# VH-VL binders against q54qk4: the designs that were tried, part 23

Target 1, 195 residues: q54qk4
Amino acid sequence: MNLSEDVLKGIETLSDEKLINDSVFKHIIDTCFLVILKKKTESDLFDNKAVSSVDTIALKQTFSAFIVFILESMKINYDQSSISDLLEEHKLSSSRIDFISNYFKEYRVAIRKHLSVTNFHFPHIIDVNWRLDLFMKSNAVEKLNTPVYLINLTTEQEENVKGKVQFAATLDQLQDLVFKLRDAQKQIERSSIKS
Short names: E, the ipSAE of ESMFold2; O, the ipSAE of OpenDDE; V2, 0.75 times the mean of E and O plus 0.25 times the DockQ between their complexes.

## First folded at step 7 (VH-VL; framework fv_nisevokitug)

Design d03 (at its last look DockQ between E and O 0.53; V2 from the best seeds 0.00; counts 0 for: pae E 6.5 > 2)
Fold by OpenDDE, look of step 7:
Structure d03 (fold): chain C 195 residues (1-195), chain A 120 residues (1-120), chain B 108 residues (1-108)
Amino acid sequence: as target 1 above (195 residues)
Amino acid sequence: QVQLVQSGAEVKKPGSSVKVSCKASGGTFSNYAISWVRQAPGQGLEWMGGIIPIFGTANYAQKFQGRVTITADESTSTAYMELSSLRSEDTAVYYCARGREPSTDYFDYWGQGTLVTVSS
Amino acid sequence: SYELTQPPSVSVAPGQTARITCGANNIGSKSVHWYQQKAGQAPVLVVSYDSDRPSGIPERISGSNSGNTATLTISRVEAGDEADYYCQVWDSSSDYYVFGTGTKVTVL
């Protein structure tokens, strides 16, 4: 499975038991699965006193990363052993691996069903909103001195069905994303001309 | 279907301890939080605490902190609640409960209850 | 501490509608669940915040919440509906499960 470096870093963050204690860990995992199942929203991630000890940006990044991980895993129907291996590679404890693995077992059918109905196709981005987020230096995040942008993507999967995707990015990350998007656009344009 | 089966009724003296068990069957155990809820005669439901077996860490209501210990044995799919320094006010039916799903914040399944009587 | 307040008792004639309230600050923003407890039995979940009705629970039983009040509604009340009813929330600030004070529903 080809996950981006940022996603992998987010997963690895889940291995930091000092930063993310068991309570926070469970909450993140719970919320991720429930958000995917449209039972909760991203805002619910912050509806727990335990997360107050975690840097907001780090929390959001970890959350987003794990969402991608779940979705990608479901898309390719990643087996339990592979999930466990990947998590082990990123230094999660056995208990946390088991915890996540059990969640996959529990929700695999539901998520795949949900995704099958909603089409595995990526929703179209129809709007972008962003803001600079200034956060206080925390020992929990290595790059706390770097300004982080919060990006909100409005997506449309079906007519009049709008979704939102939120993620945090540094300026460099954002620039990289923009570059990649522009490149993709150019490639699409070239392909369209040739067809 | 998930079933929670609790240990039998207990009669205890003041100052003693009681340990109630709750065995889960019909489903997975490790990821599901088991809560303990008690009900004094003619009174309402009171949450005491809970445990996520796979982590082994319990959360307690402030009222019972220092006096209640909740544990779980994954190998036997059994949760335990031990209450120490018993007093007459602890006379109640004690229930174990859990949700249908690991992430639920309500209780779909309940044990049959365990009556604990504290009397001199 | 977060507290849920219910009326001690509600009386209703057969065929009528019983409404049981559960009051708390901003309870409308919380997921409220309801339990039925018949005499000598364990509580039974009758309403969860999510759209899934518990198995075996009739459509006559429904829940709503707004503002500072959650309400359990039992329509077309039957003798078998006589029981104690409890509202319940999970409080994120304390990480506690909180039950209401309970309401005795009597079918006249």
Scores: ipSAE 0.393, ipTM 0.708, lowest interface PAE 1.5, mean pLDDT 88
Fold by ESMFold2, look of step 7:
Structure d03 (fold): chain C 195 residues (1-195), chain A 120 residues (1-120), chain B 108 residues (1-108)
Amino acid sequence: as target 1 above (195 residues)
Amino acid sequence: QVQLVQSGAEVKKPGSSVKVSCKASGGTFSNYAISWVRQAPGQGLEWMGGIIPIFGTANYAQKFQGRVTITADESTSTAYMELSSLRSEDTAVYYCARGREPSTDYFDYWGQGTLVTVSS
Amino acid sequence: SYELTQPPSVSVAPGQTARITCGANNIGSKSVHWYQQKAGQAPVLVVSYDSDRPSGIPERISGSNSGNTATLTISRVEAGDEADYYCQVWDSSSDYYVFGTGTKVTVL
């Protein structure tokens, strides 16, 4: 997992038990998971008297960092031991690590389902292999060879679901496919959004 | 499914204490807040306090501050509520309760209730 | 200091609709949960988050929440709906779990 320095600082702030007492800690963790599940909004972070004693900037930075941590952990399918090890590296106590780990165990399935419903993914190609074959015809007088490429695409859908797509194409058909893919790529680049 | 099983009914004299147990089974115990809610005969529901077992942190309703002590034992998955300096108005059914999710704002699971009768 | 006020009782004939109100200042900004308690039993959650029904709760029990009033609605009332009903909110600036005063529903 590759997290920015700001995200790592925000996570490490959760280890400061003087700044973030257990009540505030629970509230931050609760709100992070519920925001991802669309049951709360960021404004609900401040709807708790316990957080009134915490610096607003630090609170928002920690909240945002932990949201990123949850989402990145789900994206990579980070296991419970890896989550625990990362949190230990950033000085969280064993009680707080266990608390967070139990939230991941409890909410992992619900978050995965929610993200699957709201996110749509086509299979993406992870590998290509090919070979050139020649078709041989027997005519009364002559033989004619037509080059054909046998293409095997290895695909990966969301998670680790792999598939294969096999087809035969002439050189002309492959060139047309490549041209259309390049054109689609250029159209995507023109449509790119900065934020 | 989580089940909450409470200790049996008790009859107490004024000025004494009572300690009610609530044993949880069928799920994770340590990171779920366990609450205590009482109901006097013919009256409504009244939240007394709760605890998050893994932190050992209890919180109490203002009315009960200083008279109620809530504890938890992770090894037995059991929460306890002790009410001291009992008086006749403490006669009630005492429930333990918790939510289905760790971040609960409500109670899905309730114990069967423990009747505590305070009389001279 | 946050108080939830309910009518003490509601009487309704079978097949009719019972509406149970839960009043508080700006309760529409809070999530309201509802419990049904039959005689001699522990409460049972029947509505969460204003309008969500837990598994096993019939569709004829529903909830709404806006302004200063949350409402539990029981359509096509049956004898088995006779019970006490409580609303509840979470409010960290008070005693956390705040219950309403309770409403006894009597099926005539």
Scores: ipSAE 0.149, ipTM 0.608, lowest interface PAE 6.5, mean pLDDT 82
ESMFold2 (binder alone), look of step 7: mean pLDDT 92; pTM 0.940

Design d04 (at its last look DockQ between E and O 0.46; V2 from the best seeds 0.00; counts 0 for: pae E 11.6 > 2)
Fold by ESMFold2, look of step 7:
Structure d04 (fold): chain C 195 residues (1-195), chain A 120 residues (1-120), chain B 108 residues (1-108)
Amino acid sequence: as target 1 above (195 residues)
Amino acid sequence: QVQLVQSGAEVKKPGSSVKVSCKASGGTFRNYAISWVRQAPGQGLEWMGGIIPIFGTANYAQKFQGRVTITADESTSTAYMELSSLRSEDTAVYYCARGRIPSTDYFDYWGQGTLVTVSS
Amino acid sequence: SYELTQPPSVSVAPGQTARITCGANNIGSKSVHWYQQKAGQAPVLVVSYDSDRPSGIPERISGSNSGNTATLTISRVEAGDEADYYCQVWDSSSDYYVFGTGTKVTVL
């Protein structure tokens, strides 16, 4: 399976039981599968008291990584042993591997049917809202003296299905993101000429 | 076929405790999220707490925190709910209920119920 | 402290349609599940995720959810539909599984 380093790092974050306790872990896995089946939205990821103590960026990165993992596993028809081996390679405990494997076993047929009859649509950004925060509070409620942009993207995946993508970024991180998006745009333009 | 079979009716005195069992059959016990829901006579349904056997982790409704203990025994495929310091208002039918996966938002199978009567 | 309010009772003639409401602020943002409980029996799931029917549940039982109201609709009511009906949501700011107050459906 060919997964990016960012995706693999996000999957490995699920092995960190100090950062992702069992309650948060269960919620992430459940939400990932149900979002693919259109039974939940990404906003449901935050509708849980257990996740309030987890860094929002880490939570979203792990969630997105695991979504990609599920979809790639379905694309190449990875069997249960292959899924377990990959998760073990990335340091997940046997109990967490079993939990994930149960979800694949339960939902594999439903996800395959859903993907075969439905065009996959990426969420479209329909609105952006931001503010500059000259201080960022930590979990200890102390002020941090670095400029941080708090960004909210409003998305639409299907008619009347709204979502939000929320993240915090420094100015340097935003500039890097803009550069990477422009580079990706140039690469898309190059590939479109070949087709 | 999933089936949840509960222990029989009990009559208890105030101040005592009761332990209700819920034996699961069909599928793997680790695949269940087992919850306990009670219903007092003439009243509605009230979630008490639940357990996810694969982690051994139980969560409790605020009202029952400190009086209820929920456990699971994988070797017998049985979940237990123990309610202590019983009062007359604890007279109710106690149901175990299952989610298809550990964090399911609803219950697709229910036990037959166990009547617990608390009287002097 | 998220509360789901249902009417205490609904009376309906056979062959008519019963509508059971479940009210709460912004309930349309939540997935609503419905249970049927006949006298002396355990609850049975009849609708999940607002409108999905489990296998074995007749098509005449349906659900919807928008705004501040979710609704369970029973078309062509039969005597066997006489039961208590409960709506339910999941809400982490409360005690997770929150049941509605219940509605007794009486078939006249």
Scores: ipSAE 0.000, ipTM 0.540, lowest interface PAE 11.6, mean pLDDT 80
Fold by OpenDDE, look of step 7:
Structure d04 (fold): chain C 195 residues (1-195), chain A 120 residues (1-120), chain B 108 residues (1-108)
Amino acid sequence: as target 1 above (195 residues)
Amino acid sequence: QVQLVQSGAEVKKPGSSVKVSCKASGGTFRNYAISWVRQAPGQGLEWMGGIIPIFGTANYAQKFQGRVTITADESTSTAYMELSSLRSEDTAVYYCARGRIPSTDYFDYWGQGTLVTVSS
Amino acid sequence: SYELTQPPSVSVAPGQTARITCGANNIGSKSVHWYQQKAGQAPVLVVSYDSDRPSGIPERISGSNSGNTATLTISRVEAGDEADYYCQVWDSSSDYYVFGTGTKVTVL
């Protein structure tokens, strides 16, 4: 599984029990799965008193990273053992691994179904908006003081059906995304000219 | 089918402690929390606290903080609620209830209840 | 503290519709669940926020939520519906499970 370094770092952040206590951990994991299933939004991530103790940037980065991890895992139908191995490699405790694994088991069918219906028809990104989320320097997270961008993607699945995808990303992640999108666009353009 | 079986009725004196057990059976291991809810005679339901067994961490309602201890033994699939410094007002039926993690903030399975009577 | 208020009692004739309200500030934004408790028994989940109806619960029992009021609706009431009903939410501010004050439904 080819996950970006940033995603892997985000996953590793989930191993930090000082930064991410059990309550916060549970909330992040739960929210990620529910967001993917369109039962919640990213804003719901902050709808918990427990997360008030966590740097917002760190929280957003971790959330985004884990979303990618879930989606990629589901896309390739990553088995439970592989999921566990990856999480173990990134120093998550057995309890947390089990917790996550249970979520995967519980939501695997639903997520894959959802992805099959929605992603096999890659919604065309028709617009991208981003804003810089201003750094509140929390002294507690020295290492994660990177600017986080809130990215809003406008997608079009069917004629006149617009969707919105919102997520947080670091500058590097955003640049990577932009690069990939541009590349995809070029490929599409090339394919259209040959047809 | 998931079943929660609680320990039997208790009669306690004021100032004493009571420990109620709740054994879960049936089903596969899932992400769940066990909560304790009590009901005084003729009164409503009152949440006391809960535990996520996989983490071993419990949270409590402020009203019971310092007086209630909730624990879980994963090996036996049993949760415990201990209430200390019992008062007459603690006379109630105590229920254990299973809830899913915050995604489903409801209780889908309940124990049969344990009557705890506090009398001098 | 977040509190849920219910009417103490609701009386309904057989075949009619019973409506039980649960009031709280901005309860419409919360996931509201309902429990039925018959005399001498443990509560039973009858309505969950998620679209899945609990097993064994008839379709004539439903929940709605808007504004400051959640409502449990029991259509075509039967004698067997006589029970206490409780609404319940999870309060994110306190991380507490909060139950309503309960409503006794009497079938006339």
Scores: ipSAE 0.102, ipTM 0.638, lowest interface PAE 3.2, mean pLDDT 86
ESMFold2 (binder alone), look of step 7: mean pLDDT 90; pTM 0.933

Design d05 (at its last look DockQ between E and O 0.37; V2 from the best seeds 0.00; counts 0 for: pae E 13.2 > 2)
Fold by ESMFold2, look of step 7:
Structure d05 (fold): chain C 195 residues (1-195), chain A 120 residues (1-120), chain B 108 residues (1-108)
Amino acid sequence: as target 1 above (195 residues)
Amino acid sequence: QVQLVQSGAEVKKPGSSVKVSCKASGGTFRNYAISWVRQAPGQGLEWMGGIIPIFGTANYAQKFQGRVTITADESTSTAYMELSSLRSEDTAVYYCARGYEGSTDYFDYWGQGTLVTVSS
Amino acid sequence: SYELTQPPSVSVAPGQTARITCGANNIGSKSVHWYQQKAGQAPVLVVSYDSDRPSGIPERISGSNSGNTATLTISRVEAGDEADYYCQVWDSSSDYYVFGTGTKVTVL
């Protein structure tokens, strides 16, 4: 499976047992699978006191990376050993790999069925804006400045209700996102999709 | 076909302890949280705590912190709840419960319950 | 402490509709689950995530959740619906799994 560097970094964050203890880890994995099945929302990720101490940007990046990992694994029908090998390459412990593997085994059929529904409506992106908003600094005599862009997506669902998706990205991450969106656009142009 | 089978009813004296078992069958044991919920006669449901067997770490409700110990044995697919320093108000039916398909928010599988009576 | 308040009892004639409320501040931001418990039995999940129905639960049992009130609705009530009903949420600010006070449904 060929995942972007940013997705792989987000997955590797799940190996940091000091930042993400076992309770937080369980919650992240469970929420990722249930959001795909529309049984939870992203706000349910933050409704746990254990995650309140974790940086919100890092938590959102890890969460979104793992959702992408699930969806790509389902798209190309990766087997359990391939999933385990990738997770091991990114430093997850055997107990965490086993945990994730059992979720794939238990939910693979349900997710595949859910994604095959042709009249399922994804939120549509109707506006994109961004700004240069963050610099990271060292407290020593040196400055380590890495520009971070805040990206805001305005979405619209059936019934004309609006939503907002926001995330932070470095220039490298933004370029990778644009590349992925262009590839997705090319696939849509070649398909018989009506929307 | 997931099943949770609990140990039998117990009669205990105040000040003693009780250990209730919950054997899981028909599914994967180590990945799923197993919780303990009690119900005093004529009263509602109270969550006591739970454990995720693969991680070995239990969480406890504030009310029971320090008196309850929840453990899991993967080799026998059995979870245990031990309540110490028993009082008459601990008389209740004790249930084990878990989610199916990775749910952590609710309990769709319940054991049959274990009556613990604390008297005299 | 996050507390879920339910009416102690609801009486309903067969064929009519029972509505069981579960009240708490901003419960509409939570996912609400509902259990049915018949006398001498373990609870049974009848609604998850506000409105989802597990396999084997009749469509006449439904749920909703908005504002400060979640509601379990039992349409065309039958004698077999006589039970205690509990709402439940996950709450990160308290003891994780919070159950409502319970509602006894009596079918007349």
Scores: ipSAE 0.000, ipTM 0.507, lowest interface PAE 13.2, mean pLDDT 79
Fold by OpenDDE, look of step 7:
Structure d05 (fold): chain C 195 residues (1-195), chain A 120 residues (1-120), chain B 108 residues (1-108)
Amino acid sequence: as target 1 above (195 residues)
Amino acid sequence: QVQLVQSGAEVKKPGSSVKVSCKASGGTFRNYAISWVRQAPGQGLEWMGGIIPIFGTANYAQKFQGRVTITADESTSTAYMELSSLRSEDTAVYYCARGYEGSTDYFDYWGQGTLVTVSS
Amino acid sequence: SYELTQPPSVSVAPGQTARITCGANNIGSKSVHWYQQKAGQAPVLVVSYDSDRPSGIPERISGSNSGNTATLTISRVEAGDEADYYCQVWDSSSDYYVFGTGTKVTVL
């Protein structure tokens, strides 16, 4: 399984028993699974006195990393032994590995079912609309008093099920995005020719 | 089906200690915590503390801190609650209860209860 | 300390609906669970926060939570519903499990 270095670092953070004690560890793991199942929200991560001793940034990073790990594991139907091996490689204790493993066993079917219905497939972008908005204050734009573009993406996940994604971007940000998309396209084309 | 079977009734003198056991059986192993809840005659339920067997860590209600010890033996799937310095007010039915290890925070299985009588 | 308050008793005729309240500050933001305890027996989980009905629990029993009050509703009450009922939460501030004071339901 190909996980980013950041995700792997986040997983490794779970091995730090000084930073992440058993109570916090349990809470993080539980919250991650329940968030994925839409039974909890990210805000619930902080609804525990025990986590007050943990750096907020570290906690969020660890949480996010483990979410990705769970999702990717479920996506590829990662077996228990492989999960355990990966966690062992990242220095988690046997007890913590077992703890996580048990959660996977418990929630595997539910999560896969949930993901199969809602999140296994990314929505497709089927249309793009944009307009210029001068000097708009947006949390999505770092620069104040700069002309920004409002971008509306029309998405389709299932036939005739359309969604919308809206965001603001400066010209520079938009150019950067286009560049990255073109680069991705080239890489895909190269891969297709090679195969 | 998951079952929690507790040890039998106890009669104790004031100042003594009692140790109650709770053996879990049935079902597949899950991440769970075992809690102890007591109920005095004609009174409500009172949480005393709990243990996460896989970690061996226990937490206690402040009221019982220093007087109660909760332990677990994974090899026998048995949890224990020891209460020391017994008083007449400790006369109660003591229950072990299983909960999901996490934020579910409810008890889905209960032992049958153990009556502990403290009398001079 | 976080405390849950219940009425001491509720009387209901057969076939009618019993409502048991559990009051606490901002209890609506908490996961509230309910237990039934018949005389001489251990408590039984009847309502969990995640809406999964425990095995063997009839659909007549349901829970709701809003504001400062959680409510257990027992519709079409039967003689077998006579029992003590307890609400329960986990308090994140204290890391304690807290039970309500309990309500005795009598079927008339």
Scores: ipSAE 0.033, ipTM 0.626, lowest interface PAE 2.8, mean pLDDT 87
ESMFold2 (binder alone), look of step 7: mean pLDDT 90; pTM 0.929

Design d06 (at its last look DockQ between E and O 0.36; V2 from the best seeds 0.00; counts 0 for: pae E 12.3 > 2)
Fold by ESMFold2, look of step 7:
Structure d06 (fold): chain C 195 residues (1-195), chain A 120 residues (1-120), chain B 108 residues (1-108)
Amino acid sequence: as target 1 above (195 residues)
Amino acid sequence: QVQLVQSGAEVKKPGSSVKVSCKASGGTFRNYAISWVRQAPGQGLEWMGGIIPIFGTANYAQKFQGRVTITADESTSTAYMELSSLRSEDTAVYYCARGWVPSTDYFDYWGQGTLVTVSS
Amino acid sequence: SYELTQPPSVSVAPGQTARITCGANNIGSKSVHWYQQKAGQAPVLVVSYDSDRPSGIPERISGSNSGNTATLTISRVEAGDEADYYCQVWDSSSDYYVFGTGTKVTVL
């Protein structure tokens, strides 16, 4: 599994018990899983007295990083021991690792069904950055009824020519995109064999 | 599948204490939140406090702060609630209830309840 | 503190629809959970997150939540629906788990 430096730093922030005490930690983990399942919103992350002492930028970065971690773990069907090893590598305590592992055990099937995600690696994508913005807080943007993911893809097409692709997607649109990319890849593989 | 079995009814005198147990079976005990909710005769439900065993920290309702102690023993999958300085108003059925660790804002399983009667 | 107000009782004929309200300021911004408690028994969760039914709860029990009122609806009421019903929210500015005052449903 290849996670960006920002994602790994966000995961490692969950090990900092001075910044993220147990109450905050439990809230972050719970909210991450439930937002993916559409049982909570990103607003629920901030609507809790326990998190008021945590820097809002750091809180959102950690939340977004852990969301990516969950989704990538589901995408490659990462087993419980691999999840635990990665979290230990990033200095989470045994009790925090066990807490997270319980969430994966309880929710793995439900999240997989909800996402309908296959194991697929995007062609020429070298980095994925994203954040979950469930509600827009500007005068120009109406409140959305469903979660919206802000996706940034870093691509590489030539020896060292990089590009970027930026878009917003609901969960359903993201699933449809993944399905279409898988289908396109199979068409490319089929054409290469026949040529 | 998940069951919460509480200790039996107790009769106590004012000024004493009571310790009620709640043994969980099924599921992963140490990661689930165990709460205590009481119900006086003919009255509604009142949350007293709760604990997530793996973290060992308890939260208490303001009304009970200082009188209630909630603990858990992972090795026996048992949570405990001890209420001290009992008075007649503490006569109630005491329930343990389990919150799903992925969500701590509702109770999906309840124990059978333990009647505590405080009278002199 | 945050208080959830329910009517003390609701009477309904068999086969009809019972509606149990749970009122509070801006309750529509919270997730409302509902419990059924039959006489002499522990509460049982019947609705979570305003409208989700746990496994084993019949589809004729449903919930909604908007504005200042959450509502539990029991359609095609049966004698077995006779119970006390409690709404509940999470509110970190209160004692976390806030229960409604309770509603006794009587099937005539």
Scores: ipSAE 0.000, ipTM 0.519, lowest interface PAE 12.3, mean pLDDT 79
Fold by OpenDDE, look of step 7:
Structure d06 (fold): chain C 195 residues (1-195), chain A 120 residues (1-120), chain B 108 residues (1-108)
Amino acid sequence: as target 1 above (195 residues)
Amino acid sequence: QVQLVQSGAEVKKPGSSVKVSCKASGGTFRNYAISWVRQAPGQGLEWMGGIIPIFGTANYAQKFQGRVTITADESTSTAYMELSSLRSEDTAVYYCARGWVPSTDYFDYWGQGTLVTVSS
Amino acid sequence: SYELTQPPSVSVAPGQTARITCGANNIGSKSVHWYQQKAGQAPVLVVSYDSDRPSGIPERISGSNSGNTATLTISRVEAGDEADYYCQVWDSSSDYYVFGTGTKVTVL
């Protein structure tokens, strides 16, 4: 499974028992699964006194990373042994691995069903709008008090079913995204010529 | 089907200790929190504390802190609740209940209850 | 301490609807669960806020939550619904499970 370095780093953060104690660990894992199942929201991540001891940015990054990990694992139907191996590679304790593995076992069917209906087919981006926000204080951006671009993506999943995705990005982040998109485009073009 | 089976009724003297067991079967044990809830005669439900076996750490209601000890044995899928310095007011039915972590925060399976009578 | 308040008793005729309230500050923002306890028996989960209806629980039992009041609704009440009912939440401030004071439902 190909996970980004950031996701892997987030997973590794779950191995830090000093930063993420057992209480916080349990809460993060539980919340991630329930958020994916739309039983909880991201805001619920902070509805626990235990998380007050954890840096908010670190907590959010770890949470997001683990969400991606769960989703990607479910998408490819990653088996339990592979999940465990990956977690072990990133230095999680046996107890924490077992804990996570049990969650996967318990929620695998439910999550896959949910994803099959709602998330396995990604919407197509059909339009992009952006604006510069010079004073945006967003917890989603690592750099506070820097100019941020607000990006609005218009998406279409089915005919005449439009959605919107909004996110904030620094100039560097946006440049990186553009670079990656251009690279992807080149790859697609190359593939189309060879076919 | 998941079942929680508790130990039998106890009669204790004031000042003594009681240890109640709760054996889980029909499901996984490690990831579930086992809580203890008591109910005095004619009274409501009162949460005492709980444990997540895989981590071995227990939390307690302040009212019982220092007097109650909750433990779990993963090898036997059994949780224990020990209450010391018993008083007449501790006369109650004690239930074990299974739940997830606090974020899930409900109890889906209950033991049959254990009556503990404290009398001189 | 976080406390949940319920009426001591509710009387209802067969076929009618029983409503049991559970009051607390901002309870509408919490996950509220409900338990049924028949005489001499252990409590049974009848409503879970974030889960599907527990197995064996009829559709005529439902929960709602708004503001400072959570409500358990039992439609088309039957004699078998006579029991004590408890609301329950988890308090994030104390990390405690909190039960309501309980309501005795009598079917007339």
Scores: ipSAE 0.022, ipTM 0.607, lowest interface PAE 4.0, mean pLDDT 86
ESMFold2 (binder alone), look of step 7: mean pLDDT 90; pTM 0.932

